# Designs tried in a protein design chat: VHH binders against FAS-associated factor 2 (Faf2). Part 18

Target 1, 346 residues: FAS-associated factor 2 (Faf2), of Rattus norvegicus (Rat) (q5bk32)
Amino acid sequence: MLPFRFTYYTILDIFRFALRFIRPDPRSRVTDPVGDIVSFMHSFEEKYGRAHPVFYQGTYSQALSDAKRELRFLLVYLHGDDHQDSDEFCRNALCAPEVISLINSRMLFWACSTNKPEGYRVSQALRENTYPFLAMIMLKDRRMTVVGRLEGLIQPDDLINQLTFIMDANQTYLVSERLEREERNQTQVLRQQQDEAYLASLRADQEKERKKREERERKRRKEEEVQQQKLAEERRRQNLQEEKERKLECLPPEPSPDDPDSVKIIFKLPNDSRVERRFHFSQSLTVIHDFLFSLKESPEKFQIEANFPRRVLPCVPSEEWPNPPTLQEAGLSHTEVLFVQDLTDE

## First folded at step 4 (VHH)

Design n39 (framework vhh_8dlx_2)
Fold by ESMFold2-Fast, scan of step 4:
Structure n39 (fold): chain B 346 residues (1-346), chain A 121 residues (1-121)
Amino acid sequence: as target 1 above (346 residues)
Amino acid sequence: EVQLVESGGGVVQPGRSLRLSCAASGFTFSHYAMHWVRQAPGKGLEWIGNIYTSGETFYNPSLKSLVTISRDDSTNTLYLQMNSLRAEDTAIYYCAKEVTIGSDTYVFDVWGKGTLVTVSS
């Protein structure tokens, strides 16, 4: 019966292989990879106890990423639930105190059952031949590389020896990568410092030029202001001169000395000079102001005073005298001395 | 043909000593490390210890004070000396040959058929 039974099992195996090929394995659908690891950890602890290497709490992809970032070895354990040696390996080798200490101190440890979708996916990637299975992975030549494989039952002392050997043989690659990353970081920091120093220098130069430009502009505006004030003063002086000439042209002619209505007035100016002119008694006191204003020697603002008693003559329109009186109404004599008082400083 | 044949098993009373032998044939015995492994009824395999070609030995810490492994390369024989036997030591005892597969892999490539040790009064 053994030959017939053997033939039957061989046919069944071929049929199972074909059926497996035709229908996808349910384990190929990874929907909860973290849950797969947590479930495996729980089952492991229930069967082998809590004294075990620290399980990486994350997906295989995350474990690879973290090992690459940290430049650490990643130890991957694929648990074959149905393999005859799995229990012995876990109890006697993987959970041995010295093995736990080595793994926890030197590497990241990721583990899952091949009966779970995440573990099955990793199994397909690593393509193990038998169980128990361990793979050691690290960054080598810019990619995560399997640098060691341990396949089949191994004892704790041999496991420590083999893991140590694999790490020692490959440690130089991780050291070289660390040095390279450190050098790149230092170069980048130095470049940033140089760029910042250059920009600071450039801004200082621009600020210096801006201050020089502002100072030049300020001086230009000051010079322009002085020139405009000069021109305004010159224009004011010219206008004053033109107004004086206009007043002179509009003065009535002097009456004859033989005219009984003529008044001879002698003016004493602030500079102690004297000037004389004749006027008619019927003329307004404004004519006296116009005459004095027309003189080159007259102040810009002045008033005219009579003596005995001293009084100011209303020679310009004011609130008190909107229409200045005539010489006769003001009480002037046929010969009068009037004083011109400078009001420019008042 | 590479073969390992265990002998020396049998019924033994608690507290007594027993020495198991493993006769190796079909390979150069002196060039390989050798192991002892046991399996109690209804339980998994339990590693006992090994002996390297140098004669250096390593033991399961739980059993270190109770067992001694030795080898005689002139007779191609591996020995397991067991002292102060207890009922819990009742198991099938296997010897196994170690081989290095590549620079980074070690396996037990040949196992004996085993010898039964029954500790009973």
Scores: ipSAE 0.000, ipTM 0.080, lowest interface PAE 22.9, mean pLDDT 80

Design n40 (framework vhh_7yz9_2)
Fold by ESMFold2-Fast, scan of step 4:
Parts: structure tokens; C-alpha cells; sequence
Structure n40 (fold): chain B 346 residues (1-346), chain A 123 residues (1-123)
């Protein structure tokens, strides 16, 4: 089967050649633009030495962005490796001390070989007619604009003159942009200050109103508390007075002085006043307590003490004395002096 | 110092929606015009939408009526709401700051770019 096998291999070869034919130029695909710049710089230094303008360390797009941001000129050098004048230009013009000084002091300098993908892309954008090629780019009318093109071999003095002329002719646009940016920035700062002052005033007013409201509520609550305490005290005084009147109404009448079972008791109150009352020996000590409690001058809580020997009389029901004894059982004499001790706040 | 960070990309079916966000740090977006760009396989980056500092919007013909650009100056963020997505919208989307929309304006003339966020629209 040699004819069919030959035809098969011929078709495969045609297919491979077709694929190679339609494959894009490798220089048209920029996959490592920074690497392109770095490799160009290294090759440049190997060939022309290290005395050269400072190469921008980035992509063409980054160089354009930085030039626009900083409002600086961007000088673009496209290196034609195979052009007859490239070596002469680089050695004698581009790397001349005065040229290096001018470029380094006044502009960003981006350079690449057109044999590198990044340089080839820039070449397609700038469409140079011959080499050596320089383009000066700057922000003009809100877009990055090529304001000068230098094409073909040029001597150092002429290069300096041409670059200076291009910059001088276009410097006013950059100055204008700087003034506009300064004006916009000042307007924004003033607006920010006005907004901050307005918000500060608003917050101050809200804080004053809040403090005024809190002060009013605090004062109201304090007045309400004082009023409540006053009402509570008045209620306590009224209840105490009613209880004293009730005890007074329930007191048994005093026995006659001529009654053999009568006991005359002289009470010494905490205020050093004296009160006398007669009781019957058969009456409970609770009657003594009720009598003293009914007096206006008695303390709210008190106890009654007898002397010789000194002792507290059980005049109120307690756990120890659930039924208080009678005056006779307590051992009181026909004439007795008892002492009232103030227990208020105990 | 200046940074733009895009987010919100992903995989969606044709006819679906996505909202992209672009948050700025180191500068205030309210003072700048902002734009969205996209790059598809085999093509250069193309402009998609633009919003001025004052809020005026402009759109590429291919996305007009489907995409909406907006800004939230308080959050220092710009958004791209993408509705009725088509397979042709598949791209990496980039946020850009401090540009002015004009006929013939190119990607190389923007001041600042984000890292990009991928969007894939399947049918």
C-alpha cells in the first residue's frame, strides 16, 4: 500500500505547514513585558556600557500611567537592533553625558528593542518610519499625546536642542494640569472641612439636646423621689398617730388612790420628763407599754427598766414571754419608779 | 499606596446576573472618574462603562441596557451590575481610576488599574 501511505504523509505535512503559516508572529504576544525591558537593559549595557539614561523599570502602560500621574514627559526610545545607525546613536548621542543628564533630570525614559514583544507592541502603536526613533509623550487635553517625534540619526547637541524645544513648547500644558489638579484638591479639602464642620455642629447640637434631656429627666426623677419620701414619711406619721390614739382609747381607767391594789408608777422618759399613772396589781405589764406608747413624747420603740435589781420588764409579748406577767407577778411595789429606754434605730 | 481591588466575579449561566465591586484604598474615589474594562482571550482590553465624579454614566454599545455602573462614595467603592449575561461577556474585568471618557481613549491612558476579576458565562 505505498501510494496510499505516501498520500497520507503528504496530507499530514501540509497540515503542519498550514499550522506554522497561520501561527502569529511571536513578537505580537506580550507575555512578560517587564522581562522584555530587563533583558533589553542587560543587552544594552553589555553592548554600550552602564553610562546611559535611567531606564524605567516597568511596562509601557505603567510608564504612561506614571507620567500622567506625575505630570512628567515620557521619552520613548525604540531600539532597532538591525539598523545601520543604532550603534552610532547609542554610543555617541544617547549615552553622551549631557544627554544622560537632561533625560534623567526632566523626564521618564522608557526603552525597548522592537525585536522584543513589548517593544514590538509599542512600535505598532507609535508606527515609526525609521531608526533611531524617539517619541516624547505627555498628558495634553486629558489624554496621553505624542508631542514630538525624532526619527533618524541625530548628534548629541542637536538631540539636546530638539528635546528641550519639544518640552518648552509643551510645558505649559503640564503646568496647566498641575494648577487644575491643585484647584480641584483645594476645593475637595474645603468641601471636606465644611462637611466635617457641619457634622461636628450637628453632633454638638444633638449632644447638647441629649444632655439637656438627661438633666431634665434626672431633675424630674429626683423631685419625684423627694416627693415620694415626703408622702411616705407623712403616711408613717399619720399611721403612728392613729395607733397611739387607738391605744389611748383602749386603756383601762386608773384605779382609785384609795384602792389597796393600786400601784403608782412614776416614769422617767428619755427626754428627762416625768409622767405618773396608777395601775392595778392584777393588770398585765402590756398596759404599761400601751400607756407609754400612747404618749406624744414617747419614742417609737422603747423598753421599760426597773431598779434594785436593774432589770428589763417584759411589757410586750415575745418568744420568751408570750403572755407578759401582771404587775404583781413582776414584783412591783405600791410606789415604783420605772425608766423608759429609747430603742429607736436599734 | 494606591490600590484597587475587584471582586464578585465567577461562573454563571447565560441570562444570569453578577455584581462586581471595586474598592479603593489610599485615595478617595469621589474625586475621580472611574471605569470598568474587560479583556477577552485573544483580544485587547476594551472599555465597558464609565462614571464621572458627579455620577454621570456612559456605556459601550455591547453592554448598554444590560450593565449598570454606580458608585458608593461613603464605602469608597464602584460597582458594575451585569444583567442578561451572554457567553460573549466572558472576560477578566478590570477597574480603573482617574480617566476621562472620550472617543478614541485607550487603556494605556488610565492612571490606576486593579488586579482584575474573572467572569465566565456558560450557555
Amino acid sequence: as target 1 above (346 residues)
Amino acid sequence: QWQLVESGGGLVQAGGSLRLSCTASGFTVSTYAMGWYRQTAGNEREWVAFITSEGSTTYADSVKGRFTISRDNAKNTVYLQMNSLKPEDTAVYYCAADTVYESGYTIELYDYWGQGTPVTVSS
Scores: ipSAE 0.000, ipTM 0.150, lowest interface PAE 14.5, mean pLDDT 80

Design n41 (framework vhh_7yz9_2)
Fold by ESMFold2-Fast, scan of step 4:
Structure n41 (fold): chain B 346 residues (1-346), chain A 122 residues (1-122)
Amino acid sequence: as target 1 above (346 residues)
Amino acid sequence: QWQLVESGGGLVQAGGSLRLSCTASGFTFSDYAMGWYRQTAGNEREWVAFIYSGGETTYADSVKGRFTISRDNAKNTVYLQMNSLKPEDTAVYYCAADTIYESGYTIEYDYWGQGTPVTVSS
């Protein structure tokens, strides 16, 4: 009976549910997810051949992250090895040339068997109702979102139409995200360019001001140097004038023309002017030097020469003449012309 | 139900080191990619480092070469070793598990810890 059989099956279903709850599926323990994908790829090629969409060679988490980073659709295929429609779907739909071309050109493709731990883990996350199963995943509102689910047997033309429809319906989200990323990157580049331009301008202004300060300082130092040179020259001129006046005041009085112990000496200066003065025979030749030095027209450095014979008179103390001779000792006993030679530039 | 608990934050001098830990409970930790994020006052959360279920790692440019992310699946713990710390690393650090959404609802929730503060003095 009907009531008896209904009660029996209800109890059996509860028992099966409790058994699954108490003891989790062994496939829930993932130890080698990459190995699971590689193993699945090899077994797929053995059954269905090498003409298939390009399998993403990595874990499900890696596929999600790459799709998110690259702003691409991720197509997930969960293979139910024990389902009646799996072989038909793979041979006739998934491996159809036009389907392969669409998947390879527009999306990342991740696939695994639900009998493998990695595939079973993804099955638990996607919670498919039947096989064959496909899910389309993409970045939407900053999260990887399932935007389409295809459950049950589907023909290649319908598969192409459904995949295209899902992508077309959701493409705007990926375009929007790309635009936002480009805008952020452009803003960052612009800020960096503005910062570099500002620092370059600041450095240029500082360098310009430094050079302007150095130029002012150089000009000021040059003006100060010219002023110091002028002051030194004026002081030198003043000291020279004072020395000339001092020598003039210390000169002994000129002897009378009637003094028998005196001689008149005529001096020819470098400017061809002539000056004469009388000296006592007993006076030192230094008196002649002091007299000539006291004259406005005399050079700053000079020597006095006599002719017949030509000789330089020792009119200043020297190593040879520490005490210059008197006029008489030097042979200046008769009126004669002495020549003043300019030595200022020698 | 899912819970992430961060620890290891504190005050440290510039050039110093800290190790952050994040212990997970309520989910199969080994199946999920784990990440570290940080947030300064007035700014959005910034991704710092990510470790995939398979152990592969990625880092933000600002921390590459200084920070190392690792995991211990037996202890349900992810770590962030922070070396050569700078004042600009001052932030509240958050642990997160990577999630997926189904159209119309979340298949799994975003799991965030309460955060652990890190202050780097100059």
Scores: ipSAE 0.000, ipTM 0.185, lowest interface PAE 13.9, mean pLDDT 81

Design n42 (framework vhh_3k1k_2)
Fold by ESMFold2-Fast, scan of step 4:
Structure n42 (fold): chain B 346 residues (1-346), chain A 124 residues (1-124)
Amino acid sequence: as target 1 above (346 residues)
Amino acid sequence: QVQLVESGGALVQPGGSLRLSCAASGFTFSDYAMRWYRQAPGKEREWVAGISGEGGSTSYEDSVKGRFTISRDDARNTVYLQMNSLKPEDTAVYYCAADTVYEGSYTIELYDYWGQGTQVTVSS
């Protein structure tokens, strides 16, 4: 009975006692920092009214980041709910019209109660000695730096004087940083413009070189065509000369003047020169063409005409005369005059 | 409840190496940026290195850049400082600090928590 109840009671008490000591302080972990700030803002307005400096609506870390980015002062107010001077300070100093105007025009304003996790976190970082507490923070020498601390009850005129003094003492650092950022931005813009100009120039030069190369290739091809035409004309002349020599070599010999079947032909050439040759009555008219073609004085293209009656002699194979007739079949006399007509212009 | 415990400090010769450790407890470690500071005798505390809450970003003081490396192990709630090519000027007590600020240019007053420190001495 009694030992059993004593053992149970002792275990339960030890458990409750241990739980009490291992319980974390709820302010030690910030789980909703924005909610902490919004909650504080509503509580502040309920107690002191809506005429107050504009609260930064974000975490302490965000307020620091924005102050650094914008190169502005950050004013931090830590509200001690249980301190005897907090109500007097808020009603008479912080919410005074001239104080509100100064804060709203010159700085970011972040505020929270130290009873909220976010405010408690900031309190541990800044380690204020008493309340009310204000800290002014700004970017100085590459660090967000606390440049002023105001601790304890202060009247509105003194608050304005102190905040102005802190800002005036440190304004040159922010001005210097703004000038440095502007110079860096201008330098970057100029570098980009120089790079763009360089690339545009390079592209233009490459395009000009491409066009020059194309024009050079076109001129080279044209020169090759002219040379090819010259070579073709020379070959044509050589072939013509060889053909003339071949025809000359293949001509049958002239018959004797005493041969009763011989025909004496006198040719009148277009240049008014005369040439004569004897042929056999049994020979084809093609022999007459071959003879004339073999002469240097003959045109490149010609036809042969006889008189009485006037007619063109079929001295080359054609559709009308596939087998040219003999001199006898063509009706030529023992002495004949034939006319060579130039057709080279046809 | 919140505790930061540094370790790894020792006497080392110039050109030597050391790895410092900082074990954290009592808060959600991965949510906090971690930083290393140092303080030489008779001097102010100076920032050395920082690492963001998820380890995605690191930053260093110019004098240690290229020689020191900050890293973290969120599973072990530990931040490290690997120190190479140590110089006599690196002699100091090294402290770790925790805050929600992810930029390496913030002031000492913006840190949530501090450790007790570990002594590093570089001397022949």
Scores: ipSAE 0.000, ipTM 0.141, lowest interface PAE 15.1, mean pLDDT 80

Design n43 (framework vhh_gocatamig_d2)
Fold by ESMFold2-Fast, scan of step 4:
Structure n43 (fold): chain B 346 residues (1-346), chain A 123 residues (1-123)
Amino acid sequence: as target 1 above (346 residues)
Amino acid sequence: EVQLVESGGGLVQPGGSLTLSCAASGFTFSEYALAWYRQAPGKKRELVAGITSGGDTVYMDSVKGRFTISRDNAKNSVYLQMNSLRAEDTAVYYCAADTIYESGYTVELYDYWGQGTLVTVSS
């Protein structure tokens, strides 16, 4: 039944063809572009050996970005696995020692099979007409631009000549861009240096003003403190004078010289002057202290000493003498000299 | 150290001629592409002429046919022969070098500039 079998196989072929039309091309979906490049490199080395130009290990977009950043030529090789001239080109031209040397020294080299999604995407962008295919790309007029295309089988000497011609015709654009980039960078650095110097100067001026303000404030506070101390000292002197006048006014009247119950006491002051006053025998030694305190010439703090026997007289209330004795109780019944001792510096 | 030293600038009358020279040191001169740029007051630097390591040349349209760039690899020098000078050619002229430097198996790109030489075209 040959006609029946023939009809059956024809139907299967139609179904296979229809299935192909209802499904998108798998190469249209790029999911692992780096894997595509690495896979291609390994397959290339298995078929043509390890003596080949250095493959850029990255995506096409990365290769373009690096070529632009470094201002280098990018050589793109699109490998047509099924094309009749691909093997001859790779064995005899691309892998020739002089071609390898030229490519490695002057350009970035990116290559992929058009049967891989990444290579197919690049193929769609470059729209090659035949294989083998090479494109030279570089930065021109602020855009990554295809400046040369080599399509079809080419011998190594012609390949070197064509690549060199393309590069030499376009090298001046890369030189121009490097010079512009250097000028922009130099201007930016200079502006940053000027701005930094200006800000440093401004901060230094602000710091000087801050220190000046603090110095003025410190000086003002010191002057205020000195003024307050002077005022306090003046008030202290006025209070002392008022207390001396009060003690003088409260002093009991001096006894008559002919009073038999009175004694004349002579005082020797620290300034070697002498003063005398009459007191009743029944008066407290506190009256002697009040009298001496009332004198302008007396020290601010003092004690009174008697001789024979030498002793300090209890003329102010103390723990030992809460009620100071009378002149008679202290043995001051005869005219004698008492010594006023300055205690202000004790 | 890489150095580019320009000379030959000066005052010339319109229609006159000048030859600018750039002496290079500190690198393998024959491997470098060299260019002449100029900058007039208030203007950006512009490419005047360039020469590749292989001797191919490029020129600004306004100087094409009047200026000639050349190189002497034996003397490590690049020259700009300027004929039929115009007032518009008045500028500071700069020599620039550009190449691919290879250190072992690593490739680096370097750009070098000279100090400039003043060309004044006036009568």
Scores: ipSAE 0.000, ipTM 0.101, lowest interface PAE 19.0, mean pLDDT 80

Design n44 (framework vhh_7b18_3)
Fold by ESMFold2-Fast, scan of step 4:
Structure n44 (fold): chain B 346 residues (1-346), chain A 123 residues (1-123)
Amino acid sequence: as target 1 above (346 residues)
Amino acid sequence: QVQLVETGGGLVQPGGSLRLSCAASGFTFSDYAMGWARQVPGKGLEWVSYIDSGGSTEYQDSVKGRFTISRDNAKSTVYLQMNSLKPEDTAVYYCAKDTVYESGYTIELFDYWGQGTQVTVSS
């Protein structure tokens, strides 16, 4: 009657756990799980010596988490201090050199006494039927699963054979999970690299566009500046031409060469050209300036110099000469050579 | 003292729905993963669903797509919404507290079980 027996034992296990809600064992409250492991290790070494599998130095929860993360088998040993076979098992099987070597090389090993709160907690979870007790746990189908249970006294050779069998039967699941994790990690790294490359390219493109806009704006501003300068220069030249024509129209007529009050003036211009004109001794020096200004070949700003003695003639109103003198008052002869000095850009 | 009290079981026709509730006390509910297991006549105890402290869920293949596990940390309650029920879902359903804070969700790693609630799916 296998279904009946299985149902019967399952119900008993449930009743055992349920009863613990009513009658809490002092060991049911784990306050120092690491201390429980350390004290168990110390008591184990006092009784069986220091030649034993390397104890996982952490809580059961930490051991499960590390086994899951590393995709390794976790071997759990629950020590029944009061069981008749515990001493024989530990001395002759668990601490055998070949068993120690196997455990140390292939799995994480967690062990505790069921008399300690941490070990009692694990006992409640694993529901062992007798001692000595070993359970092999590993990640299978997204959950930490008990894949093997060894209950009762076992000899070293049989222990090695059983542990190896359990691991070999289940190794494929861990290998499969390692390959899946590697594939996921490679895919994620490639996606991150592609995303970073995309964002870098996008930023580079945005920076190029910004520089192009700044260059276009700077070029536009420079072009506008040059255009404004050209327009201002053209306007200045037109205004200058108009003033020259106006001055030419207002010039008094040249006196006859036979007039005894006439002065013939030969002007030497800065461009090495020479111009001559007659003036009357009674005319203001301003007439000389107006005549020179009216010439196309005259500079925009100039002054007129006479020799012997060398002097600048006051041909335009100034503070020193608010009413410029006549040609006669300025001491000019009947024939005179005057020099036009360019003052543009001075 | 840890206590888990299941409610919501009953008799339902095939294709019907039931919502199981488990009221938990005696531990910091939000710190622990919770699960549901069922005792099926003739098959024994089997895991049904799991929800971790962060709300991530797992389901047995036979119930996936039909059952939804959820939790309310403010009420210290875990729920199992059962839809499209089949005769093979007939079982005593047990609420269980995980033994491991961050990992481990298998029948062997649950350290406390409730009294159970009967679910019967029949004509």
Scores: ipSAE 0.000, ipTM 0.207, lowest interface PAE 14.3, mean pLDDT 81

Design n45 (framework vhh_sonelokimab_d1)
Fold by ESMFold2-Fast, scan of step 4:
Structure n45 (fold): chain B 346 residues (1-346), chain A 124 residues (1-124)
Amino acid sequence: as target 1 above (346 residues)
Amino acid sequence: DVQLVESGGGLVQPGGSLRLSCAASGFTFSDYAVGWFRQAPGKEREFIGAISWEGGSTYYAVSEKGRFTISRDNSKNTLYLQMNSLRPEDTAVYYCAADTIYESGYTIELYDYWGQGTLVTVSS
């Protein structure tokens, strides 16, 4: 008998459990947690008025994150809509002016109905035993930790005393973490300043090095240019000396003084010295230039002048005289005095 | 005109530390790379380390890197050598030297100006 009834009830319980399992509570799906909080706030104000602690306008996860970041206590209120003590607690304790002032000044306040998906989720996490329910949460040992739980109806004065006790017992953890964060931040700022100063000095060194390298390169290029000019001038002087020697070797021999076609020319050089040489009337005036050019005392560039009338003799090929005339064609007599004029320093 | 004056030398026990200073005058200190050299009795002068014009770059002789630190303060026209974990073989006359070229650091002959030296004796 009795065992037969027991089997029947067991089957019904299994069936109900299976149906519950297949169709989970709709509150288990949180799709709009912010909407849940806003909806709860409006319902709360409609029922209990606008004089209440400031509700955190965000999800439970956001409230935990903000409490952790700001190193503040988080007070969580889970509202049991159907519990007999919820109305009394909200009207007489939670909304008491001194309770509102304490909560608003010392902590973040998050609240939601357990009939809303977000509130239900938080209920499953905190596992409250009765209503009204309050939990105090803060950063402790690197985790957001429940440091106090208040379960069941409580009067305003006792609520203030309990919340203050919980905060006082745990405040040292938040103060310690705040000091550690300040110390870390100050050290980081100092390191960044030192790194920036070092990089600035390194860049200044690199700029000075670049400028000094550019100046050294400029000096090196100038020295190379001067050396090339010196080498070019030295080659020019060697070529000039070789040309003088070649002209000397190519000079025709002096005619005999007894030759009726010989011309004796006396040259007056720029240094007031005199040289004489005999030439043949049939020879080109270029031979006179070649002779003078071959002399050690001759200027690098010169012209040969005759007097009465003063005239420059065409002793080098020119546009007017592409083939310089012979001594005879130039009208030279058997004895002439010619003047060498220096044109090197015009 | 140009003068470099070393100071801070003296007798120190093995394992001890010493800070040498080199005061520069007669030239624009920040236009010169500066270095430290030492000469032990009966040995050639050897390079220790050099620092660039503004102190952003340093280089050291391989044997001295990690024990010795070179630094400069251009506002005070002063070069420093911090010597740690001193050994008897560190006994030498320490010289500071200045050059317009930072790359000359290892080549003693390229330094333009030299101090007169300060004696460091590491002994029990």
Scores: ipSAE 0.000, ipTM 0.332, lowest interface PAE 12.1, mean pLDDT 83

Design n46 (framework vhh_8dlx_2)
Fold by ESMFold2-Fast, scan of step 4:
Structure n46 (fold): chain B 346 residues (1-346), chain A 123 residues (1-123)
Amino acid sequence: as target 1 above (346 residues)
Amino acid sequence: EVQLVESGGGVVQPGRSLRLSCAASGFTFSDYAMHWVRQAPGKGLEWIGNIYESGSTFYNPSLKSLVTISRDDSTNTLYLQMNSLRAEDTAIYYCARDTVYESGYTIELFDYWGKGTLVTVSS
């Protein structure tokens, strides 16, 4: 009997013993790391009072990240609730005014109980041998590195001396990293300045080319205007000459000197020249105007004046004289002198 | 070894001109673009301009009318001509070699710098 049941139960007991030791500690399951720190802070204040270093109110990972970003030391305190020296350390050393002042002025302070999941996780990472436990962490060789460990009961003056010694021994690494970050920031500024200068230079070159194109177009347009003005003036002169020739061709024939009904008119032109022509008494004064207009010597716009009495002859149709009178009706006799007055600039 | 040595700095009166030189050694100078950078007392670095292998130049727009960058590839020398110097031009002037290397999350603009030459503009 027994042998089969005894062997069976012995195997089960060994299995249960092994299973117990391979089973994860319940504290290994971190579900609320910020809550762990806040609850630890409240329990700490209840037991040791409110005069303590300022607790970092974030996860261990956040504390490491902030210490790295700010290039500051991170002081980690792991609280062993069940250790005989924890109460003495907290009351007499950690909460001493001089220790509080040092920690608050020079480092970030993260603390948690090892009985909390977050504190237990940090305990597994730092692997402390005894309590009270302090670790100093900083950025060294591109990683957050434990640069000091304080294990076991320590008095406040010794704690100040040890923390100061650890910081002084390692501060040069943080100074070097600050200088490297400053150099990297300066390089970024220089690159930004170069990029801005390149774009500004490109825009300036484009603007220069645009102005050159505009200047070329402006000159071309001026040359075209000058040519258009010359062509317009030439056409005006040609049209004027054609009109003069047409008027000359349409003039009635000059009467014979022997015709008793003819009038000899002597014209005095503005250029001091004199021209003579015979007209019939029955011809309109418009014939006189057409004759004078046909002459190269006549101004472009003119009027004809007679003497005794001095008067302007209606030689062009007007509102007052829609049908200009004949030479006879205007009182012109066998020989007349008429004056051509220039009106071109009127 | 790559070396850049600036020279020509000193004390100059306002309104005068000054030419800085940079003697390059330890590399094929004609294969690299070169830069001038300055740092006034208590201020950050200010990019002055660069000159490419082709001889093409680009300048900081605030300085373009006041400076000219040139190079002599036969003597491995980079030059910075400065005109109409003012008190605000007082700075340490650096010669730097261009780079196309990437480092971390930023592109490194220069791989080698000279030690700098001090220019003081004072009456």
Scores: ipSAE 0.000, ipTM 0.184, lowest interface PAE 18.0, mean pLDDT 81

